# VH-VL binders against Regulator of nonsense transcripts UPF2 (UPF2): the designs that were tried, part 12

Target 1, 187 residues: Regulator of nonsense transcripts UPF2 (UPF2), of Arabidopsis thaliana (Mouse-ear cress) (f4iux6r469to655)
Amino acid sequence: RLLQRLPGCVSRDLIDQLTVEYCYLNSKTNRKKLVKALFNVPRTSLELLAYYSRMVATLASCMKDIPSMLVQMLEDEFNSLVHKKDQMNIETKIRNIRFIGELCKFKIVPAGLVFSCLKACLDEFTHHNIDVACNLLETCGRFLYRSPETTLRMTNMLDILMRLKNVKNLDPRQSTLVENAYYLCKP
Below, E stands for the ipSAE of ESMFold2; O stands for the ipSAE of OpenDDE; V2 stands for 0.75 times the mean of E and O plus 0.25 times the DockQ between their complexes.

## First folded at step 6 (VH-VL)

Design r13 (from r2 with light chain S99D Y100L P101Y; framework fv_mosunetuzumab; at its last look DockQ between E and O 0.02; V2 from the best seeds 0.00; counts 0 for: pae E 4.6 > 2, placed apart)
Fold by OpenDDE, look of step 7:
Structure r13 (fold): chain C 187 residues (1-187), chain A 119 residues (1-119), chain B 112 residues (1-112)
Amino acid sequence: as target 1 above (187 residues)
Amino acid sequence: EVQLVQSGAEVKKPGASVKVSCKASGYTFTDYYIHWVRQAPGQGLEWIGWINPYSGGTKYNEKFKGRATLTADTSTSTAYLELSSLRSEDTAVYYCARDYEWLGYFDYWGQGTLVTVSS
Amino acid sequence: DIVMTQSPDSLAVSLGERATINCKSSQSVLYSSNNKNYLAWYQQKPGQPPKLLIYWASTRESGVPDRFSGSGSGTDFTLTISSLQAEDVAVYYCQQYYDLYTFGQGTKVEIK
């Protein structure tokens, strides 16, 4: 019943209230149900990812298995998507990478994982990987760029991105997407 | 005012090559991609490829790879389409078009160039 | 490749009446990141190049009469001419620019 309210949490106040209420229903079974519900956020509801990430971050202090389970599921999904030869729905990939990025801003996902995902996209800078990389950067690129411990790595990644944009013959849509992502990280 | 002016009609034999020009004016030539689209008589529109006049980068429809060559001359603000190994099926009106704001739809078109391939 | 299919192939409408053209894409051309439909409509009169009418599925190009409107999202799109005029006789094409560039087969609009 409580989890049915997740799709309606379109504000910080709503997600915080839900988080508080959830704390009174603490059980291993309920934690698993929550993680599953969060992971299955609709591909068309990307605006919820930031709030879901906030909830996870809040609960991380007292329910350590929630972030670990969710991050593992997202990482596994990412690896599954990038290694499949068949094209998957781009929306699924975007949902995945944006969720990873949002969780990184709350330090739930380690920066190393974000860079690994980004590198995977840059190593094969074609088709959906371009979209995925740009969505990741739009989500948490600026955050990582401004962090002293990750600014150098992010700078290098952004340089590589721009180089690839110039070397690869990208469609106007993708070229614009790359440009926007770059300057969003480095205003 | 933005204008794309194409070269005149061409008549070619099978196996020959044709080169169509598209002169752009009224805007900065290097700021916009140029696309090429053809239309066989009584048929629909078929995308051939695009060129980035700034970098010279190109992308082709797989159907035309190896046979179509897109080039651009920034000094004259002119884009070119060369199509080799012409076939009767290549008979069509060829259009150049400007990509609007690097987004993928075409806001300005050339008047078209009829290329007729006949033995 | 994304295949664009228009319906009908030909349409005869009386002057002043509504003309409706449908366009279906084989896959969604809605980009979730910006919530935009990468779909355009063109008008082509005999002996002329195509003319841009609508982009982003529903945004009318400057200078295009307000009787032209685009609607739809995802895979199903519609071009509507609210009141057909004599000068609207033409072939209309939808185009996706989500993944590469493909056109519908065209719809010929004539006066009944």
Scores: ipSAE 0.322, ipTM 0.786, lowest interface PAE 2.0, mean pLDDT 93
Fold by ESMFold2-Fast, scan of step 6:
Structure r13 (fold): chain C 187 residues (1-187), chain A 119 residues (1-119), chain B 112 residues (1-112)
Amino acid sequence: as target 1 above (187 residues)
Amino acid sequence: EVQLVQSGAEVKKPGASVKVSCKASGYTFTDYYIHWVRQAPGQGLEWIGWINPYSGGTKYNEKFKGRATLTADTSTSTAYLELSSLRSEDTAVYYCARDYEWLGYFDYWGQGTLVTVSS
Amino acid sequence: DIVMTQSPDSLAVSLGERATINCKSSQSVLYSSNNKNYLAWYQQKPGQPPKLLIYWASTRESGVPDRFSGSGSGTDFTLTISSLQAEDVAVYYCQQYYDLYTFGQGTKVEIK
């Protein structure tokens, strides 16, 4: 029942209230159910990802298996999807990568995983992978660029992205996506 | 600290295949791309391809597409180059080399593996 | 393909003298957005793998002696050894990494 309220948590107050209520129901079985509910967020409900990530970050201090399970599921999904061409709708890939990015801003997903995902997208510079990479950068790129620990690595990745745009002669839509993502991270 | 250690010399007949290994140590294997470069006796360096050990993604020099296969085993931190349909002109020292974050220059190299193709 | 051409093919230099190696690319390897030249230099001694000396045309790799320097931009690049030592006898290769990866044919440096 409590988990059925997740899609309605469209503010910090609402998600924080649900998080507090969840703490009273804490059990190993309930933690697995929560992780599955968070992972199965609808592809069209991207606005929920920041709130879900906030909930995970709040719970992480006392329930370390919640972030661990969710991050593993998201990484497994990313690696499954990146190896499949035209078998999954782009919305599934974007939901996956934006969730990873939101969790990175709460330091639940380590920066290293974000860079691994970004590199994997740039390995095959397809239209879907460009959309995925740009969504990742739009979500957490500025956060990583502004962090002293990741500024250099982020700068290198942005340079690679812009060079690939130049040598691959992308169509106007893809070129605009790359430029917008780049300047959102590094104005 | 960082080391790339390659398998030993191979002698093959024309038409055979060869598989060269490159075992990495001293760093996180999945953070760096592995490139393969060959050098025929007395000649210069020729790029074959790269593999991203994290994703298994690969890129090949057009000249080697269809004959070269790059793979990596993350459990053993080992990259592999398999070259099929060998000809005498494939006689060369084959190197693996590490590339940081796809920057494109090679900071560490394996010791090389001599592959000799003869009848 | 970007073609890399080195000159000379070989040179003999006395100990303590300056050695200069040139490298030309068939198209610019300067990326205007970051103002970086995608050009590296390697040293290869007989029986050994290549060793990275310089990247981004002029940045010296850690542990490489300061007598080695790189210069140039766009299509014309130079590797300079300001005072040749006996250990510097080797073949030197330039490499572009702007569009894929191609090497120059190499320049052999010998002592007179």
Scores: ipSAE 0.394, ipTM 0.791, lowest interface PAE 3.4, mean pLDDT 89
Fold by ESMFold2, look of step 7:
Parts: structure tokens; sequence; C-alpha cells
Structure r13 (fold): chain C 187 residues (1-187), chain A 119 residues (1-119), chain B 112 residues (1-112)
């Protein structure tokens, strides 16, 4: 039905229209189905994450269980994956962290969760965690740097990031990735 | 008000293990690292390691690697230090301390736990 | 493996006089990118845990009296108590947090 249109919402206008239509079909069962559909966004469709996050933000005032369930599922997924070293999970990790970052920009995910995720990656700054940290920063780092309430903490995290780059023997790709993420946050 | 409250003094034989607890209150436990530092009688301070209570990540002073184990229980806001294969030189007061903004200096300390290792 | 060396090991200072404690690191603890020295000072009174006095080499922690000041950069640091009070009798430690965490051996301050 209505949920089958989600992958086609490739613009602000399209996701807004679907969101309005969804408000008139409100039930607890349909809200759970919506959250599961949003969470299961294809790993190949990262461009949809901003639009899905916009929908969640619009629905948050009238359907408070939608953001609560989605954020909990994303946090649980992050924690289940952060220590895993296998190669099959990088795309899922990137989808997960970018969704968390987009929801942070819409004020659905609190900044504290973003900092917790970032710190977990910096604690074990190797392998996929370098890519995950950089993707998180690319998604919401500048937003947090420009926000007065988080500027100092974001600045301190960026200083830690660059110190880790300097003391770890990162290959050229990873070193460039870290530098790019840093300057995107702090131009 | 931030508080770190540690478990009571312990007396152990050489070769045994000890587990010291550190219960945190007055802040969000998972947002800050907990460090462990010890002090032998009349001696200076020696860093043992830290734990990130959110992720379970740890880092150890190489001197204690293989003997020290740091854990955290987020449901009780409690950090633990377990030190195995105790020796007489492990007799010390063991402190937990909170890492300010994860920058590496310690703004709040527990009251300390005396561990005595004697035959 | 940054070794912190304090001097003197102990000193006796008359009430109201200046006490000066030195701390030297085996490697620089100044990070050039942010121009911060990763050095802290702690006070430990008998039977008590350490208490943070100074961080970033010279920034006083909230609630620490003005008579305590930190200075220095790179490898050489100083804690100064401008007018020693009776309650300042303690052992003082410097600590680096640039690469892992190491403490100086301590400096015992007593009233003469």
Amino acid sequence: as target 1 above (187 residues)
Amino acid sequence: EVQLVQSGAEVKKPGASVKVSCKASGYTFTDYYIHWVRQAPGQGLEWIGWINPYSGGTKYNEKFKGRATLTADTSTSTAYLELSSLRSEDTAVYYCARDYEWLGYFDYWGQGTLVTVSS
Amino acid sequence: DIVMTQSPDSLAVSLGERATINCKSSQSVLYSSNNKNYLAWYQQKPGQPPKLLIYWASTRESGVPDRFSGSGSGTDFTLTISSLQAEDVAVYYCQQYYDLYTFGQGTKVEIK
C-alpha cells in the first residue's frame, strides 16, 4: 500500500506528500510497520535517509512512538556491529551511522548519542570504525560544530580525531578520509 | 552531585584475585570513561587502565595487561577492576576516577579501596 | 612511555611564603595543532584521594583558590602556591595525558 511508495520519495515534496497521507491512516499496527519499513531502507539507497528522517521529524509531534522505536532500533544495531570485524557489515554500518546522523540534524537523535557512537569508534580506531566515524562526521559533524550547545564538545572530538590520525599508521586512503571529514566539520 | 563510591577493603593471599567495585551517581554513567589508579603505601600514583562504559572498550597500562580486567555494568552504573595473580607488591589503595570530557585528566575520584596482599 | 619527574621530592615552606614545584616530562606534551599542554596537577592530602587543581598546564579547576597557579610549556612545568596556607600541606602530583597517563613521583609540601 502506502509504504510501497517510500523508496520512490526522492524529493522533499514527495516525502512530505506521503507523510500527510500517512497521518490520515494512523493505527498502532501501521506505525510499527512504518518504523520497520524505514529501518529496513536498502543499503544501496542512502539518498533516501534524509527524506525518511524528514518524515520521522514531521510525525514526531503526533506519533511519538515512531521516533522512539526507530532510534532504539538504530542504537541497538550500532552496538551489535561496532566490535565486529567481518567484511560483510561495512555497508550496514554506514547505513546505520548515516541514519543516526541525519536524525540528529532533525533533532530526533540527541547529540549525546552521536558523541557516544563517535567515541566508541575512536576507542578502537581501526578497520571499519575509521570509515564509520568519518561517515558520521560527514553527515552531522558540521551541524554539531555550528550548534552553540555542542561546539566545544565537537571541537574536542575533532582534536582527538586528528591526534589519533597522527599517532596511528593509517594508510593514505584512511588518512585522506579523516582529513576530509575534519575539514567538512571545521571549514 | 557526582559521586564515585568504592567497595570496602580486602585482604588477599598471593596468587588470588580481587574485584573492586566503583558505583557512580549524579551523572550519565555511559557518557564518561572510568579510570583506575593505584597507590602503594607511601608511594605515588600509577595508572592501570580505562573503560568506556557505553561500548565496553578498554585500554590498559602494559604493566597490568593480562592481569587486570576492567568491566562495567550499565544497569547498576558500576565499574569493576579485577586484578589476578596477586603479589605482595600489589598492596595498594585502588582508586576509580572519572575522565573529564574524555580528555585524560580526572575531575572526580572514588574514596579508594585498600587491597592488602600478605602471606 | 612519557616519564614525569618532579623536583624537589619534598619542601618545607613558611606560612604565607611561596612554594614552587617543578615537573619535567621526557617528551613534549604540547600538541602544536591546538597549542595545548596536556598536563594536570593534583593535590592529595593524607588519607584522601587526589584532587584536581590545574589542567591544560595553567587552567585552574573551578573552586581552586587563586593562590594556586600553573605555568610552563613543552617539557617544563611549574606549580606555584603564592602564599602557603595550613590546609595546603599535601603531596602534589603532575600528570601528563598526551600519550596514555603517567604521574610524577610526587612532591611533599610541609610547613617549616
Scores: ipSAE 0.274, ipTM 0.744, lowest interface PAE 4.6, mean pLDDT 90
ESMFold2 (binder alone), look of step 7: mean pLDDT 94; pTM 0.957

Design r14 (from r2 with heavy chain W102F; framework fv_mosunetuzumab)
Fold by ESMFold2-Fast, scan of step 6:
Structure r14 (fold): chain C 187 residues (1-187), chain A 119 residues (1-119), chain B 112 residues (1-112)
Amino acid sequence: as target 1 above (187 residues)
Amino acid sequence: EVQLVQSGAEVKKPGASVKVSCKASGYTFTDYYIHWVRQAPGQGLEWIGWINPYSGGTKYNEKFKGRATLTADTSTSTAYLELSSLRSEDTAVYYCARDYEFLGYFDYWGQGTLVTVSS
Amino acid sequence: DIVMTQSPDSLAVSLGERATINCKSSQSVLYSSNNKNYLAWYQQKPGQPPKLLIYWASTRESGVPDRFSGSGSGTDFTLTISSLQAEDVAVYYCQQYYSYPTFGQGTKVEIK
C-alpha cells in the first residue's frame, strides 16, 4: 500500500512525505518489506535511486536494520553478477552499482565497499565491468575524491583505471567512458 | 601486527598435486590482493599469479595457466595455491605476498613453504 | 613480459664502502600520466623471505635505513648502499610492476 507509492516518488517532497508516513509502521516485518521493495527498484528507473537512498538515510537513525539489510543485499547481488560475462544483465549491474554509489554519498555504504567493488571490476577490465566501474565513478567518484579520508585512495584508483585503459585494446566507446568518468571525478 | 603464515614443507612425487596455504592476520583480508611467487633453490623469484580475496578474481602467469589454482577462504582469512602435475623443476620455496590496491609491489611476505618434488 | 636484468651478478665491497647495483628493464616502466616509475627493490637474506626496501624507484619503505637509496627512471635503475654494514650481506632483487610482476635475477652482495 504505502510501498505501491514508492515508484512515484520522483521528488524530495514526495519521498520525504512517504518516509514520514512509513515511520508510523515500525515493525520488523514492515522493515523487511520496505527493504525488498527498495531493492526491487525497476532496472530502468535509475532516477529513483537518489530518492530511495535519501529515504534509507532518513530512516537509518531510527531503523538501523533497514540500511544494513539493503547494503547486504546489494553487496550479495554485486558479487553474484560481477563475474557473469556475456549475460543479458547489464541493466541489473548498472542499477546495482549506481544504488551502491548513491548510498555511499549518504554514508550508508562505507567507502571500503565501493573500493572493493571497483577493484573487482578492474580484476578483469573487459565487457560489462568497464561500464559498471564507470557508472560507479560517475555516481560517487567525485564525492570520494573530494573527501579527505578517501582522496589519496581515489587518486590511486583513477591512476590504475587510466593505465588499464591505455594498455587494453578498448574500443572508442569504452575509451570515452573511461575518460569521461576520470575527468568527472578529477576536474 | 601484519602476518602471513604459510603451511609446512611438502614432499611430493612427480605427477602429484600440492596445496599450500597462507593465513593472514593483523589486517582486513579482503582489502589486499595475495600474490604467489616461487624461488627454486639458488635461483631468482618467479611470479605465479594473484587472487583478489574479496571477489575471488584471479590472474595467472601464462607459464602456470592450467596447472596453478588460486583460491581464498574469507571465513578463515586464508589463501591457497594448488599446483598440479608436479615435475622436479617445481621444487622451490613458494611465497605468498600482500599487495595493497593492485599496486603490484609487496610489503609483507609469508615465511615460505618448501615443496620438494622427487622420485 | 618485461625482462629485468641486474648487474653485476655478485659484488664484494669492504665495510663502510659504497655498493652500487644496477637494474635494466626491457621497456620503460615510467608511466607518463603520473610520472611514476613502477619499480621496487627487495633484500633477501638466507632462509628469509624478501623484504621491501624501495618502491616507486626512489621511495624508501618505512623502517629501512637511510643508507639505502634508489635512483633512475624509465629503463635504467640503481640501488645504492652508501656505507655497507655487516647486516647488509644479502641478495638484492629489482621488480617491475608496470605490467605483471617480473624480477631481476638478483645481485649477491658480500663483504670483501
Scores: ipSAE 0.197, ipTM 0.726, lowest interface PAE 4.6, mean pLDDT 88

Design r2 (from r1 with heavy chain N54Y; framework fv_mosunetuzumab; at its last look DockQ between E and O 0.81; V2 from the best seeds 0.00; counts 0 for: pae E 5.9 > 2)
Fold by OpenDDE, look of step 7:
Structure r2 (fold): chain C 187 residues (1-187), chain A 119 residues (1-119), chain B 112 residues (1-112)
Amino acid sequence: as target 1 above (187 residues)
Amino acid sequence: EVQLVQSGAEVKKPGASVKVSCKASGYTFTDYYIHWVRQAPGQGLEWIGWINPYSGGTKYNEKFKGRATLTADTSTSTAYLELSSLRSEDTAVYYCARDYEWLGYFDYWGQGTLVTVSS
Amino acid sequence: DIVMTQSPDSLAVSLGERATINCKSSQSVLYSSNNKNYLAWYQQKPGQPPKLLIYWASTRESGVPDRFSGSGSGTDFTLTISSLQAEDVAVYYCQQYYSYPTFGQGTKVEIK
């Protein structure tokens, strides 16, 4: 019943309240159900990802298996999707990568995984990979750029991104997308 | 310390295939691209391709496309180059080399593997 | 593909003297957005793999003696050994990484 409220948590206060209430229902089974519910966030409800990530981060201190399970599921999903070129998968890819990015801002997803995902997109900088890369950067790029431990890596990635934009001669839409992502990370 | 250790010398006949291994250590294997470069006796360096060990993504020099196959085993931190339909001109020392974030220059190299193709 | 051309093919220099190797790219390897030259230099001794000396055209790799220096921009680059030592006998390669990697044909440096 509690998990049915997840889609309605459109504010920090609501998700925090739900998180507190959830703590009283702590069981292995319930944790699995929560992870599944979080993972299955609707593709049209990307605004929830930040709040879900906040919930996960809050619970991570006392329920360590929740973040580990969710991150594993997201990583597995990313790996299964990254090579698919089906247009029908673009929304799923975007949901996946944004979730990974949001969790990174809470230090649930390690920076290394984010960079690995980004590199995977840059390997073949075409089609969905451009959109996925830009969505990832829009989600957590600035965070990583401002972090002392990752600023150099992020700087390098951004330089590569802009170089690829020019070398690949992207269409106006994708070119603008890349530029916006770049300047969002590096104002 | 970062090390790339390659498999031993190979002798093959024309038309055969060869598979060279490159075992990485001293760093996170999936954080760096692995490139392959060969050098014929007394000649210069020729780029073959790269692999991203994390995603399995690859890029090949068009000259080797369809004949070279790059793979990586993350469980053993080992990269592989397989070259098929070998010719005498494929006789060379083959190197694996590390590249971070696809910058394109190589800070660490394997010791090289001599592949000799002869009738 | 970007073609890299070195000159000379072979160079004999006396100990303690300056050695100069030139490298020319068929197109510019300078990226205007970051003003970096995507050019590296390697040293290769017999029976050994290449060793990175310089990247970004002028930045020395860690552990490389300061007698090695790189200069140039755009399409014309130079590797300089200010005072040639016996251990510097080797073949030197330039390499661009603006696009997919290509190497110069190499320059053999010997002691006169």
Scores: ipSAE 0.055, ipTM 0.681, lowest interface PAE 3.1, mean pLDDT 92
Fold by ESMFold2, look of step 7:
Structure r2 (fold): chain C 187 residues (1-187), chain A 119 residues (1-119), chain B 112 residues (1-112)
Amino acid sequence: as target 1 above (187 residues)
Amino acid sequence: EVQLVQSGAEVKKPGASVKVSCKASGYTFTDYYIHWVRQAPGQGLEWIGWINPYSGGTKYNEKFKGRATLTADTSTSTAYLELSSLRSEDTAVYYCARDYEWLGYFDYWGQGTLVTVSS
Amino acid sequence: DIVMTQSPDSLAVSLGERATINCKSSQSVLYSSNNKNYLAWYQQKPGQPPKLLIYWASTRESGVPDRFSGSGSGTDFTLTISSLQAEDVAVYYCQQYYSYPTFGQGTKVEIK
């Protein structure tokens, strides 16, 4: 029943209250149900991802399997979708990558996974992968750029992105999306 | 310590195929690209292609597209180059090399594998 | 494709003297947004794989002696060995990484 309230947690206070209430339901079965509910966040409700990531980060100290299961499911989803060109998958891809990016800002997803996802998009820098890469950067690129341990690697990835934009024939929407993502990371 | 250790020399006849291995150690195999570069006897360096071991994504020099196949086995941290329809001009030392942080230059190289194609 | 052309093909230099190798690209490899030249230099000694010397046109790789220096920008680049040593006998290659990699044809450096 608590899980049905997840889509309604549109503020920090609401997700924090639900998180406290969920602590009373700490069983393996309930943890699996929570992860499934978090993973199935509606593709049209991207504003919930930061709040869901906050809940995961709060629970991570005492329920280590929650972040582990969720991250594995998101990584598996990314890898299953990255080469697919079907137009109906773009919303799922965006949800997936923004969730990965939000979890990275909460130190749940390691930066290495973010760089691996970004690089996979750059390998086939066309179609959905352009949008996915830019959404990842919009979500956590500035965070990684400002973090001393990842600044150089993020800078190098941004340079690769811009060179690929200049070499590939991107339409105006995609070119603008790439430029906006770049300058959001390096203001 | 980063190391790239390649399989031993091979002798092949024209029309055959060869598969060269490159075993990586000392770093996270899936985080970096592996490139393949060859050098005919007394000649310069010729880029063949790269593989992203994380995703399986590949890129080939158009000269080799259709004949070269790059693969990676993440469970053994090993990259492979398979070259088919061998010709005498494919006689060369084949190198694997690691791409420095997605920048495009190569900080570590394997020792090389001589492939000889002769009748 | 960005074609890399080196000159000379072969160079004989006395021990302790300066060796200069030129590399020209068919297109600029300078990226204006970061002001970096996407140009590397490699040394290949007989019977060995290539070894990275220089990246970003002028930055020495760790462990490379100070006598090796790179310079140039855009389309014209130079590798200089300020005081040639016996162990510097090798073939030297330039390589661009502005796009997918291409190499110069190599310059053999030998002792006169």
Scores: ipSAE 0.121, ipTM 0.686, lowest interface PAE 5.9, mean pLDDT 89
Fold by ESMFold2-Fast, scan of step 6:
Structure r2 (fold): chain C 187 residues (1-187), chain A 119 residues (1-119), chain B 112 residues (1-112)
Amino acid sequence: as target 1 above (187 residues)
Amino acid sequence: EVQLVQSGAEVKKPGASVKVSCKASGYTFTDYYIHWVRQAPGQGLEWIGWINPYSGGTKYNEKFKGRATLTADTSTSTAYLELSSLRSEDTAVYYCARDYEWLGYFDYWGQGTLVTVSS
Amino acid sequence: DIVMTQSPDSLAVSLGERATINCKSSQSVLYSSNNKNYLAWYQQKPGQPPKLLIYWASTRESGVPDRFSGSGSGTDFTLTISSLQAEDVAVYYCQQYYSYPTFGQGTKVEIK
């Protein structure tokens, strides 16, 4: 039962060891079990997201269905949650968006999906959507800003975010959150 | 070739509702916002609202909030404007228009749909 | 809400002569951080939808003749048609996109 060790993989060495061992379990059923285990990461275990993303990236060249299934599940989850106004969902929204951001840094999640998620948050600039957008930018905004293929689009999104902050007359807390995310991407 | 093709002219009585469609082709429908703009006979252009087809998120001009409903069907690449509680002053040509960014300019427009409200 | 005001409401210009249309915004549509003016111009002929001519105040849309030019910054903008042709008879609208979209009232250009 190799998957029981996933929550304990709190270093690059530990997740890489588990990833190597997982290569001996190459079957369609086992790949589905792994994807489910990765997707069901506890909402409070944000520190695991980078390691899980590293594992997915390592397996991507040999087991292409793993990243495809995980990305689809995360996108479906984002779309189901973006319109929900329940405060109880915030931790799930943050876990979801940070996982998308971590996978984007490994090029598992395409940049287009990240931009779609950002725009969705900007459509209704509520406290939850501002938190989600800022978490996404803090996770992968700098990566997208520095990448030649996405620099222009990222610059445009950051300009939109700052203009929207001015148009909406955000409270000081929200304004500061947006400014911090902006300067994290574009110091 | 990018095209926005709208439904045909409508004649409605005061108090009725109208639903206008805008079918997009030639691009990825979910990458662009669809805005709705109307023009009363002999008058200027008035913004109604936008929809993000990816998320279903909408924004309305305060004047139309509560009467206008914007929706999109990604399976058919079609955006819809439904306007309820119609009044004679709602008589206008209704346009859909495409916008790549949040709050951008409109590079492509539908041909327009004339909605006439009369008793 | 940004109010857009055009002047004149209508003008008559002889073929081959210069036509100038002005547009004023109630607040600046210049975003200082990127130095862009969030201002577009459209041409509308009878029975047709508006057609984009100019965006970012001065950038000409692909396929638009070079006799059309946009200028200005902040709150004051101008659309110039350097040598009016018969096909240019239309109503012209300015639009800001710094905030939620608003249009000027339109300027009707006619042949003198």
Scores: ipSAE 0.496, ipTM 0.808, lowest interface PAE 2.6, mean pLDDT 90
ESMFold2 (binder alone), look of step 7: mean pLDDT 94; pTM 0.954

Design r4 (from r1 with heavy chain L103F; framework fv_mosunetuzumab)
Fold by ESMFold2-Fast, scan of step 6:
Structure r4 (fold): chain C 187 residues (1-187), chain A 119 residues (1-119), chain B 112 residues (1-112)
Amino acid sequence: as target 1 above (187 residues)
Amino acid sequence: EVQLVQSGAEVKKPGASVKVSCKASGYTFTDYYIHWVRQAPGQGLEWIGWINPNSGGTKYNEKFKGRATLTADTSTSTAYLELSSLRSEDTAVYYCARDYEWFGYFDYWGQGTLVTVSS
Amino acid sequence: DIVMTQSPDSLAVSLGERATINCKSSQSVLYSSNNKNYLAWYQQKPGQPPKLLIYWASTRESGVPDRFSGSGSGTDFTLTISSLQAEDVAVYYCQQYYSYPTFGQGTKVEIK
């Protein structure tokens, strides 16, 4: 029943309360059930991703398997989706990448995975991958740009993104998305 | 030391396919892109495409799209160029080259593989 | 596509004299945010792969003699070989990497 309350946790207080209650039901089976519930967040409920990431970060110090399982599932999902051209996958791709970005801000997802995802999108600079890359940059790009460990690599990625935009002669919508993402990271 | 070692010369008939290999050593194969560049006899350099060995992602020059296929085997640190529907104008030396930066300049090149397409 | 055009197609220079090779891009390869020109120069001798000489328009690759120098910005670039040596006989190519790589047609340098 605890897991049925996850979609209603639309504040830090609510998610923190649920996290505390979950600690009293901790077992290996319940940890796997939690990870599955978090991973299967509806693609229309993007507002929950920050709260779910907060819960994972809170549990990470005591339950190392929770962040490990979730990050692996998200990485596997990204790798399966990045090459797919199916129009119906865009919402799933956005949910996936925004969750990765939110977890990156809590240092649950390593920066290296975020750069790998961004580079894969730039390698296959399709309309969907442009949207995915821009969503990732909107979610955690400024965080990575401001961090001493990642500033240089982030600067290089933003440089590549802007050069691709200039060369590919994108339509006005895609061009605006790229410019907005770039300047959101480097105001 | 960084080395890119390519497979030996090939002679093919028009309409055939050729597959050229490029074995990398002396560095982490998945950290660098591999580009393929060809040079027809007495002519200049022409970019074919690149592969990211880490992701398997590829990019092709539109002139070669549909005929060229770039692959990489990370277990053997080897990149491959396969070119199908060969024509006489595909006669060239084919080079693999390491990308120092994404869409960068090329710091190390393979020795080249001569592909001759003749009737 | 950025088109790279070199001039001249061939150049005969006496030993010890200056060789100058020009390269023009169809659009700017200068990225204003970092003030870098995405241009490289390569040397190719018969039977050998190209060898990197210059990158970022003017930065000499390690091990390349100081008689080789690159200059220019935006759309117009020059490779200069001061005091040409016998081993410098080769074809020289410019390459842009502002976008997907394109090369100039090459300039053959030979001794008079």
Scores: ipSAE 0.118, ipTM 0.659, lowest interface PAE 5.4, mean pLDDT 88

